# VH-VL binders against Protein RcaC (rcaC), part 20

Target 1, 117 residues: Protein RcaC (rcaC), of Microchaete diplosiphon (Fremyella diplosiphon) (q01473r527to643)
Amino acid sequence: KVMILDDDQDWLRTLPTLLKPWGFKVTTLADPQQFWTVLQAVTPDALVLDVNMPQINGFELCQLLRSDPHWQRLPVLFLSVLTDPTTQNQAFAVGGDDYLCKPVKGVELANRILRRL
Key: E = the ipSAE of ESMFold2; O = the ipSAE of OpenDDE; V2 = 0.75 times the mean of E and O plus 0.25 times the DockQ between their complexes.

## First folded at step 4 (VH-VL)

Design q4h (from q4a with heavy chain P108F; framework fv_ifabotuzumab; at its last look DockQ between E and O 0.04; V2 from the best seeds 0.00; counts 0 for: pae E 16.7 > 2, placed apart)
Fold by ESMFold2-Fast, scan of step 4:
Structure q4h (fold): chain C 117 residues (1-117), chain A 121 residues (1-121), chain B 107 residues (1-107)
Amino acid sequence: as target 1 above (117 residues)
Amino acid sequence: QVQLVQSGAEVKKPGASVKVSCKASGYTFTGYYMNWVRQAPGQGLEWMGDINPNSGGTNYDEKFQGRVTMTRDTSISTAYMELSRLRSDDTAVYYCAREGYDFWSGYFDYWGQGTTVTVSS
Amino acid sequence: DIQMTQSPSFLSASVGDRVTITCRASQGISSWLAWYQQKPEKAPKRLIYAASTLQSGVPSRFSGSGSGTEFTLTISSLQPEDFATYYCQQYYSYPYTFGQGTKLEIK
């Protein structure tokens, strides 16, 4: 199971179809306010987080996950339009397992997720 | 028009390194992955790796891991492939090839003309 | 790694013939397969992706089919300019891998 939080509706709409050939069951979420409710209900094996969201910082969310005994081992992959080294370094500093820049192709996203499972 | 123009032929001694360039034009360089594929004389195509020009992130075939380095310079829309510790069986034509970012990514829609690298004693 | 095997490795045919080239993957790759044409001393040229989608500008006599592990490239009526080596490529998993190639010669 893979859960994806991103505020880009067009990207979010295409991801389940894009990842289907690799056998992923994908839950997408656009509203960060629903994050904890959906996370508890889905219990995903991996999480894909956008960094550049207006209502919430993906890095802060990752820090909260790492502080939770139930979620501290959940693989977190960041997926963002931001390419600067400071942002990428911060992603790993907060406990992220990977960082991918948009645009990203399906095979690379699938490969990075599988490597963490 | 999309064009990929590669650097000229190279002749190297065993143990040396070679760095091939691929200059892109006619599209947004950072929007498409760049791949490197080689072909030894009379043989088939062999994928070496890819680079995301936007992030600089790379994926290499394990066969080349530790000897290959792929980089890019976005200011001049140029990708580079450097292969070190050359041996005679690295003699090949080296191609850069553009790959899309969408659902159909993985096929190479435009190829450079190729760079012949000869490794001889 | 996913192994791609083409059959035959060499094929001789006459203009107007229907030519079929097969590509087999060592494991399931869905429809993530492309076909390329390479003429002597030239870079490969795209023909087909997603197993069956023709690239813009490729003649309609070329067609691709298959999914999973068995794929086919067909040229319905061979033309003189179709002399070339044909390669299949999987893009389902890293590393990307190619078939060994099928050399098509005019009889």
Scores: ipSAE 0.462, ipTM 0.830, lowest interface PAE 2.3, mean pLDDT 88
Fold by OpenDDE, look of step 5:
Structure q4h (fold): chain C 117 residues (1-117), chain A 121 residues (1-121), chain B 107 residues (1-107)
Amino acid sequence: as target 1 above (117 residues)
Amino acid sequence: QVQLVQSGAEVKKPGASVKVSCKASGYTFTGYYMNWVRQAPGQGLEWMGDINPNSGGTNYDEKFQGRVTMTRDTSISTAYMELSRLRSDDTAVYYCAREGYDFWSGYFDYWGQGTTVTVSS
Amino acid sequence: DIQMTQSPSFLSASVGDRVTITCRASQGISSWLAWYQQKPEKAPKRLIYAASTLQSGVPSRFSGSGSGTEFTLTISSLQPEDFATYYCQQYYSYPYTFGQGTKLEIK
């Protein structure tokens, strides 16, 4: 089970299809405010997280996950349009397990997820 | 409408380098992988590699590793393919091709018009 | 690398004929297969992707089928403008590879 949080509806429509051939059951979420509710309901094996989102960014959410005893070990993969080294380094600094730049190929994303499971 | 316009024909000597450009328009350049495919005279299609125009990340066929360099200039929505240490069997039409991203990736939905590169002594 | 083998390499047919081109992959590629049409001195044109999905704007007489290692492109009723060279391409894994092509000529 993979949960994807991204405020870009186009990506949310595309990513489940991209990951389907590898047998992932994908749950998409566009609203960061619903993150914890959906997270607890879905209990994913991995989280794909956008960086730039309204109200709360992906780095902040990742930090919250890492501070939670139940979710501190959840694999978190960042997927973002941001390509600068500073942002990428920050992703790992906050506890991200991986960082991918958009656009991403399904095979690449799938392999990176599988690597963390 | 999506358009890929490539640079003009090139004539090179063996050992030289060639750099072909591909200017994209009609879509978000950084949102789609750009691929390069070549075709020798009377032969089939041969994939050379691709580039993520956003990150600049590249994937090359091992056949061309060490000789090919794919780059892009996002400010002008232009992809570049440079091939060095040219030899006669590099003579071909070189195409840039946008990789489709309609749920599936890996197929080419738009092509440049091609750039003829001739390598001869 | 995944080898793509097309058959036949050359095919002669008449207008109105049903034509089938086969593409075989050296290993399973699921449905990560595309078909292209290329006319002389022109860039290839996409016909089908995901093995069986017809590209928007492509005539319905074209169809693709297959999965795993065996794929077919079918033209139900050949039209004059269909005489060209056709290529299959796998995008299951790097490096992307093409079949050697099938030249469809007028009988």
Scores: ipSAE 0.509, ipTM 0.877, lowest interface PAE 0.9, mean pLDDT 94
Fold by ESMFold2, look of step 5:
Structure q4h (fold): chain C 117 residues (1-117), chain A 121 residues (1-121), chain B 107 residues (1-107)
Amino acid sequence: as target 1 above (117 residues)
Amino acid sequence: QVQLVQSGAEVKKPGASVKVSCKASGYTFTGYYMNWVRQAPGQGLEWMGDINPNSGGTNYDEKFQGRVTMTRDTSISTAYMELSRLRSDDTAVYYCAREGYDFWSGYFDYWGQGTTVTVSS
Amino acid sequence: DIQMTQSPSFLSASVGDRVTITCRASQGISSWLAWYQQKPEKAPKRLIYAASTLQSGVPSRFSGSGSGTEFTLTISSLQPEDFATYYCQQYYSYPYTFGQGTKLEIK
């Protein structure tokens, strides 16, 4: 089971259909204000986080996850348009398990998720 | 500075309704949930519900479902709580409280001064 | 609903004492707990959110700790102005709930 937090509605609309043949059950979320409520209801096996979102970024969220004993082992994959090395290094410094630069094809995302399960 | 100013004390008969106002200033009214919390004399705090002032959407504690209505008027930065079919055990101080902003919100960082509602015959 | 149980219900202490108040949740709430101080005839004031993060302007003698189901509020050196009732509140899930309160009397 995979949870995706991203404010891009086109990305969120197509991902469940694209990933379904791979056996993923996908929950998408656009609003970070609902993150913890949805996370607790879904209890995903992996999380895909957008780095840049209104009001909070994905790095801050990952830091909070790593501070929570219940979620500290949850695989977190970042998804971002940013390619600079300092941003990528920060992703791993906050406890992220992978970093993917947009655009990304669904098969690449699926394979990265499978490797972390 | 953030300020929440509530309407004045009210005395009501059983079966009546009361509507308490909470005027906000010093911040962007639509950017923070507004909560209502009451406290009966000598008792602890009891959360009643909240409202998203941007959308108007509400969440109520189930014990108040059907009796409480929370609304707002964004043009005057004011939230309202109306409690109907009042009974003696609704006698309390009613507070509005602004929800703090953090990744996980639900704590209250600023409170109104309170509105005493007395329900007696 | 998540029940919040505070201990003790009443506490009497002297100026300068170290005071500890505990709050236990009926289920895990991660770190989503706040502490409030309420003086007679006044609105509550938030001291701490996220279990341990001190609100700006709150004296450093106040501290919070805990996660999961057990949480503490500590006042390291009690002052006369700390006479109040203290409440914990979970904001993990709706409905938000408070502990029953701990009344702190200063000798």
Scores: ipSAE 0.000, ipTM 0.539, lowest interface PAE 16.7, mean pLDDT 85
ESMFold2 (binder alone), look of step 5: mean pLDDT 93; pTM 0.953

Design q4j (from q4a with heavy chain E99D G100L D102Y F103D W104S P108F; framework fv_ifabotuzumab)
Fold by ESMFold2-Fast, scan of step 4:
Structure q4j (fold): chain C 117 residues (1-117), chain A 121 residues (1-121), chain B 107 residues (1-107)
Amino acid sequence: as target 1 above (117 residues)
Amino acid sequence: QVQLVQSGAEVKKPGASVKVSCKASGYTFTGYYMNWVRQAPGQGLEWMGDINPNSGGTNYDEKFQGRVTMTRDTSISTAYMELSRLRSDDTAVYYCARDLYYDSSGYFDYWGQGTTVTVSS
Amino acid sequence: DIQMTQSPSFLSASVGDRVTITCRASQGISSWLAWYQQKPEKAPKRLIYAASTLQSGVPSRFSGSGSGTEFTLTISSLQPEDFATYYCQQYYSYPYTFGQGTKLEIK
């Protein structure tokens, strides 16, 4: 199971189709306010997070997950348009397991997710 | 129109390095992965790796890991493939090839014309 | 690595013939297969992707089918310009791999 949080509606429509061939069950979410409710309901094996969203930063969300005993080991992969080394270093500093830059191939995203399971 | 133009033919000695360029035009360079594929004389196609021009992130076939380096310069929309410690069996035509933006998954819609690299003493 | 095997490696045919080339993957690749045509001294040209989707500008006499491990490329009425080498390629898993090629020659 994979849960994806991103405020880009086009990417949220594209990603399930992109990952379908590898057998992932994908749940997408655009609204960060629903994050904890959906996370608890889905209980995903991996999480894909956008870094910068209007209501909450993905890094802040990752820090909250890492402080929660139940979710502290959930693989978190960041998927963002930001390419600078500082942002990437911060992603790993907050407990992220991987960082990918948009655009991303389905095969690469699938491979990175499988590597973390 | 989309066009990929590669650098000219190279003749190298065993142990040398070669760096092939691929200049892209007619599309947003950072929106599409760039792949490198080679073909030895009379042989089939062999995938070497790809690069995300936006991030600089790369994926290499294990056969070339440790010898291949793929880079890009976004200011001139150019991708590079450098192969070091050349052997005679690296003699081949080297191609760059573009992936599609949406549903990109390793199929190549545009190819460069190819760069012949000959490794001989 | 996923191995791609084409059959036959060499094929002789006449203009107007129906030609079929097969490609087998060593493991399931869904429909993530592309077909390429390569003429002597030229870069390959993509004909088909996603096993059966024809590339824009490619003549309708070309078609692809299959899923999982067995795939076919069909040319329904061979034309003189179709004599070339054909390659299948899987893009389901890294590293991407190609079949060994099928050389289509005039009978």
Scores: ipSAE 0.295, ipTM 0.791, lowest interface PAE 3.7, mean pLDDT 87

Design q4k (from q4a with heavy chain D102S F103G W104Y S105D G106F Y107P P108F; framework fv_ifabotuzumab; at its last look DockQ between E and O 0.53; V2 from the best seeds 0.00; counts 0 for: pae E 5.0 > 2)
Fold by ESMFold2, look of step 5:
Structure q4k (fold): chain C 117 residues (1-117), chain A 121 residues (1-121), chain B 107 residues (1-107)
Amino acid sequence: as target 1 above (117 residues)
Amino acid sequence: QVQLVQSGAEVKKPGASVKVSCKASGYTFTGYYMNWVRQAPGQGLEWMGDINPNSGGTNYDEKFQGRVTMTRDTSISTAYMELSRLRSDDTAVYYCAREGYSGYDFPFDYWGQGTTVTVSS
Amino acid sequence: DIQMTQSPSFLSASVGDRVTITCRASQGISSWLAWYQQKPEKAPKRLIYAASTLQSGVPSRFSGSGSGTEFTLTISSLQPEDFATYYCQQYYSYPYTFGQGTKLEIK
């Protein structure tokens, strides 16, 4: 199971199609206010998380996951258009497991998720 | 409209290197992978590798690892493929090809016109 | 690497014929297969992607089908401009690979 949180509708429409051939079951979410409810309902094996979303910081969500005994080991991969090394270092500093720059191919994303499972 | 315009034909000696350019226009250059595909005379198509022009990250076919370098210059929307230690069997037409990432991964929706590279003594 | 095997390698047909070209993958590739047409001294042109989706501007006489390991390209009524070489290509996993090509000639 893979859960994807990203406020970009174009990416949310694309990502499930990119992952389906590798047998992932994908749940997408655009609204970060529903994050915890959907997370608990889905219980994903990995989370793909946008770095910058309007009015919420993906890094803060990752920090909250790492402080939660139930979710502290959930693999988190960040997906972002941002390429600068400072942002990538922040992703790992908050406990992220990987950082990918958009655009991504289905094969690339699937391989990176599999490395974390 | 999308256009990919490649550099002109090249004649090289064995052992040399060649660098082919592919200038993109009509779309956001950093939003799509750029692939390189070659075709030897009378032969089929052979994928060489790709580059993410936003991050600069590359994937190469194992056959070309250590000989191929793919780069880009985002300020002029141009991708490059350099092949080193050329051999006569590297004689081919080299194509750049854009890869979409919408709905179904639209592979190679637009192609450059091709660059003929001839390797001869 | 995923090997793509086309059959036939060479096909002779008449205008108006129905033609089928097959492509077999050495392992499952779901529906991540494209078909290209290439005329002499030209870059390939994509006809079909995702196994069965016709690219905009491609005549409806072209169709694609299949999933998993076996795929077909069908031309329902050959036209003079359809005589070319056809390639399948998987884009499911690296390295991307092409079939060896099918040269379609007029009889």
Scores: ipSAE 0.139, ipTM 0.730, lowest interface PAE 5.0, mean pLDDT 87
Fold by OpenDDE, look of step 5:
Structure q4k (fold): chain C 117 residues (1-117), chain A 121 residues (1-121), chain B 107 residues (1-107)
Amino acid sequence: as target 1 above (117 residues)
Amino acid sequence: QVQLVQSGAEVKKPGASVKVSCKASGYTFTGYYMNWVRQAPGQGLEWMGDINPNSGGTNYDEKFQGRVTMTRDTSISTAYMELSRLRSDDTAVYYCAREGYSGYDFPFDYWGQGTTVTVSS
Amino acid sequence: DIQMTQSPSFLSASVGDRVTITCRASQGISSWLAWYQQKPEKAPKRLIYAASTLQSGVPSRFSGSGSGTEFTLTISSLQPEDFATYYCQQYYSYPYTFGQGTKLEIK
């Protein structure tokens, strides 16, 4: 089970189909305000997290996960349009397990997720 | 029209390095992965790895890990493949080939013309 | 790694013949299979992708079928320009792997 939080509606519409060949069951969420509710309901094996989102960014959300005893070990993969080294370094500094840039091939995303499971 | 134009033939000694270039035109360079595939004389095709020109992220076949480096210069829409510690069995034609991000573009719809790399004493 | 096995490795046929080349994957690759044609001293040319989608500009006499582990490239009626080497390729998982090739020669 993979959960993805991203405010890009187009990306969310394509991702489940994109990852289907590798057997992933993808839950998409566009609203960060519903993150914890959906997270607890789905209990994913990995989280794909956008960086730039309204109200709360992915880095802040990751820090919250890492401070939670129940979710501190959840694999978190960042997916962002940002390609600069500073942003990438920040992703790992806040506890991210991986960082990918948009756009990305399904095979690569799948491969990177599988590495963390 | 989409074109991939590779650098010219190379002759190298064992232990040396070679860097092949692939200049893309006719499309948005960062909108497609660039793959590298080689073919030894009279042999089949062998995938070496790919690069995401947008991020610079790479995926290499483990066979070439530690010897291959794929890079790109987005300002000139050019991808590079460098192979070090060359040996005779690296003699081959090396191809670049683009690959889309989505399933309806996969894979290798356009190829470079190939670059012959000869490794001999 | 996923092994791709083509059969036959060599095939002799005549113009007008129906030709079938098979490709077997060592594990399931869904429909992430492509077919290429290569002529001497030329780069490969993509014919089919997603197992059965014909590349734009490729003659309709070429077709691809299959899913999972068994795939087939079919040329319904061979033309003189079709004599070449054909390769299958999986792009389901890294590393990408090719079949060993099928050389189609004129009988």
Scores: ipSAE 0.752, ipTM 0.923, lowest interface PAE 0.7, mean pLDDT 95
Fold by ESMFold2-Fast, scan of step 4:
Structure q4k (fold): chain C 117 residues (1-117), chain A 121 residues (1-121), chain B 107 residues (1-107)
Amino acid sequence: as target 1 above (117 residues)
Amino acid sequence: QVQLVQSGAEVKKPGASVKVSCKASGYTFTGYYMNWVRQAPGQGLEWMGDINPNSGGTNYDEKFQGRVTMTRDTSISTAYMELSRLRSDDTAVYYCAREGYSGYDFPFDYWGQGTTVTVSS
Amino acid sequence: DIQMTQSPSFLSASVGDRVTITCRASQGISSWLAWYQQKPEKAPKRLIYAASTLQSGVPSRFSGSGSGTEFTLTISSLQPEDFATYYCQQYYSYPYTFGQGTKLEIK
């Protein structure tokens, strides 16, 4: 199971279709305020997070996950339009397992998720 | 018109490094992945890896990991593939090839003409 | 790694013949398979992608079929310019892998 949090509606529509050939069960979420409720209900095997979202930063969510005894080992992959090395280094510093830039091809995203499962 | 133009033939000694270039024109360079594929004399095709020119992110076949480095320069729409610690079995024609993404994610619709690399003592 | 097995390795045929080349994947790859044609001393040219979609500009005598693990390239009426080596390629999983090639020669 894969959960995806992103405020970009185009990517939330695209990603489930993009990942379908690899058999992932995908849950998408646009509203970060519902993150913890949906995370607990879905209990995903991996999380795909956008970095820049209106109500909360993806880095902040990752830090909270790493502080939680239940979720501290959940694989977190960042998927962002930001290409700068500083942002990528920060993603790993907060406990992220991978960082990919938008746009991305399906095989690369699928391969990165599978490596973490 | 889409074109991929590669650098000229190279002759190297075992242990040396070679850097092949692939200059793209006729499209938005950062809108497509660039792949590298090689072919030893009389043999089939072998995928080496790819690079996302927008991010600089790379994916390599494990057999080349540690010896291959793929880079790009977006200011001149050019991709590079450097292979180090050359062995005689690295003798091959090296191709760059374009791959789409985001609904156009099919390989390899355009190929460079190839760069012959000969490794001999 | 996904292994791609092509058969036959060599095929001898005459102009006008129907030619069939098969490609088998060691695991399911959906429809993520492409076919390439390569003439001596030239770069490969893509003929087909997504198993069955013909590349624009490629003659309609070329067709592809299959999904999962078994794939076929067919040339319905062989022409002189079709004598070349043909390769299948999976792009479902990294690393991308090619079949060994099928050399098509004049009978």
Scores: ipSAE 0.528, ipTM 0.850, lowest interface PAE 2.0, mean pLDDT 89
ESMFold2 (binder alone), look of step 5: mean pLDDT 92; pTM 0.947

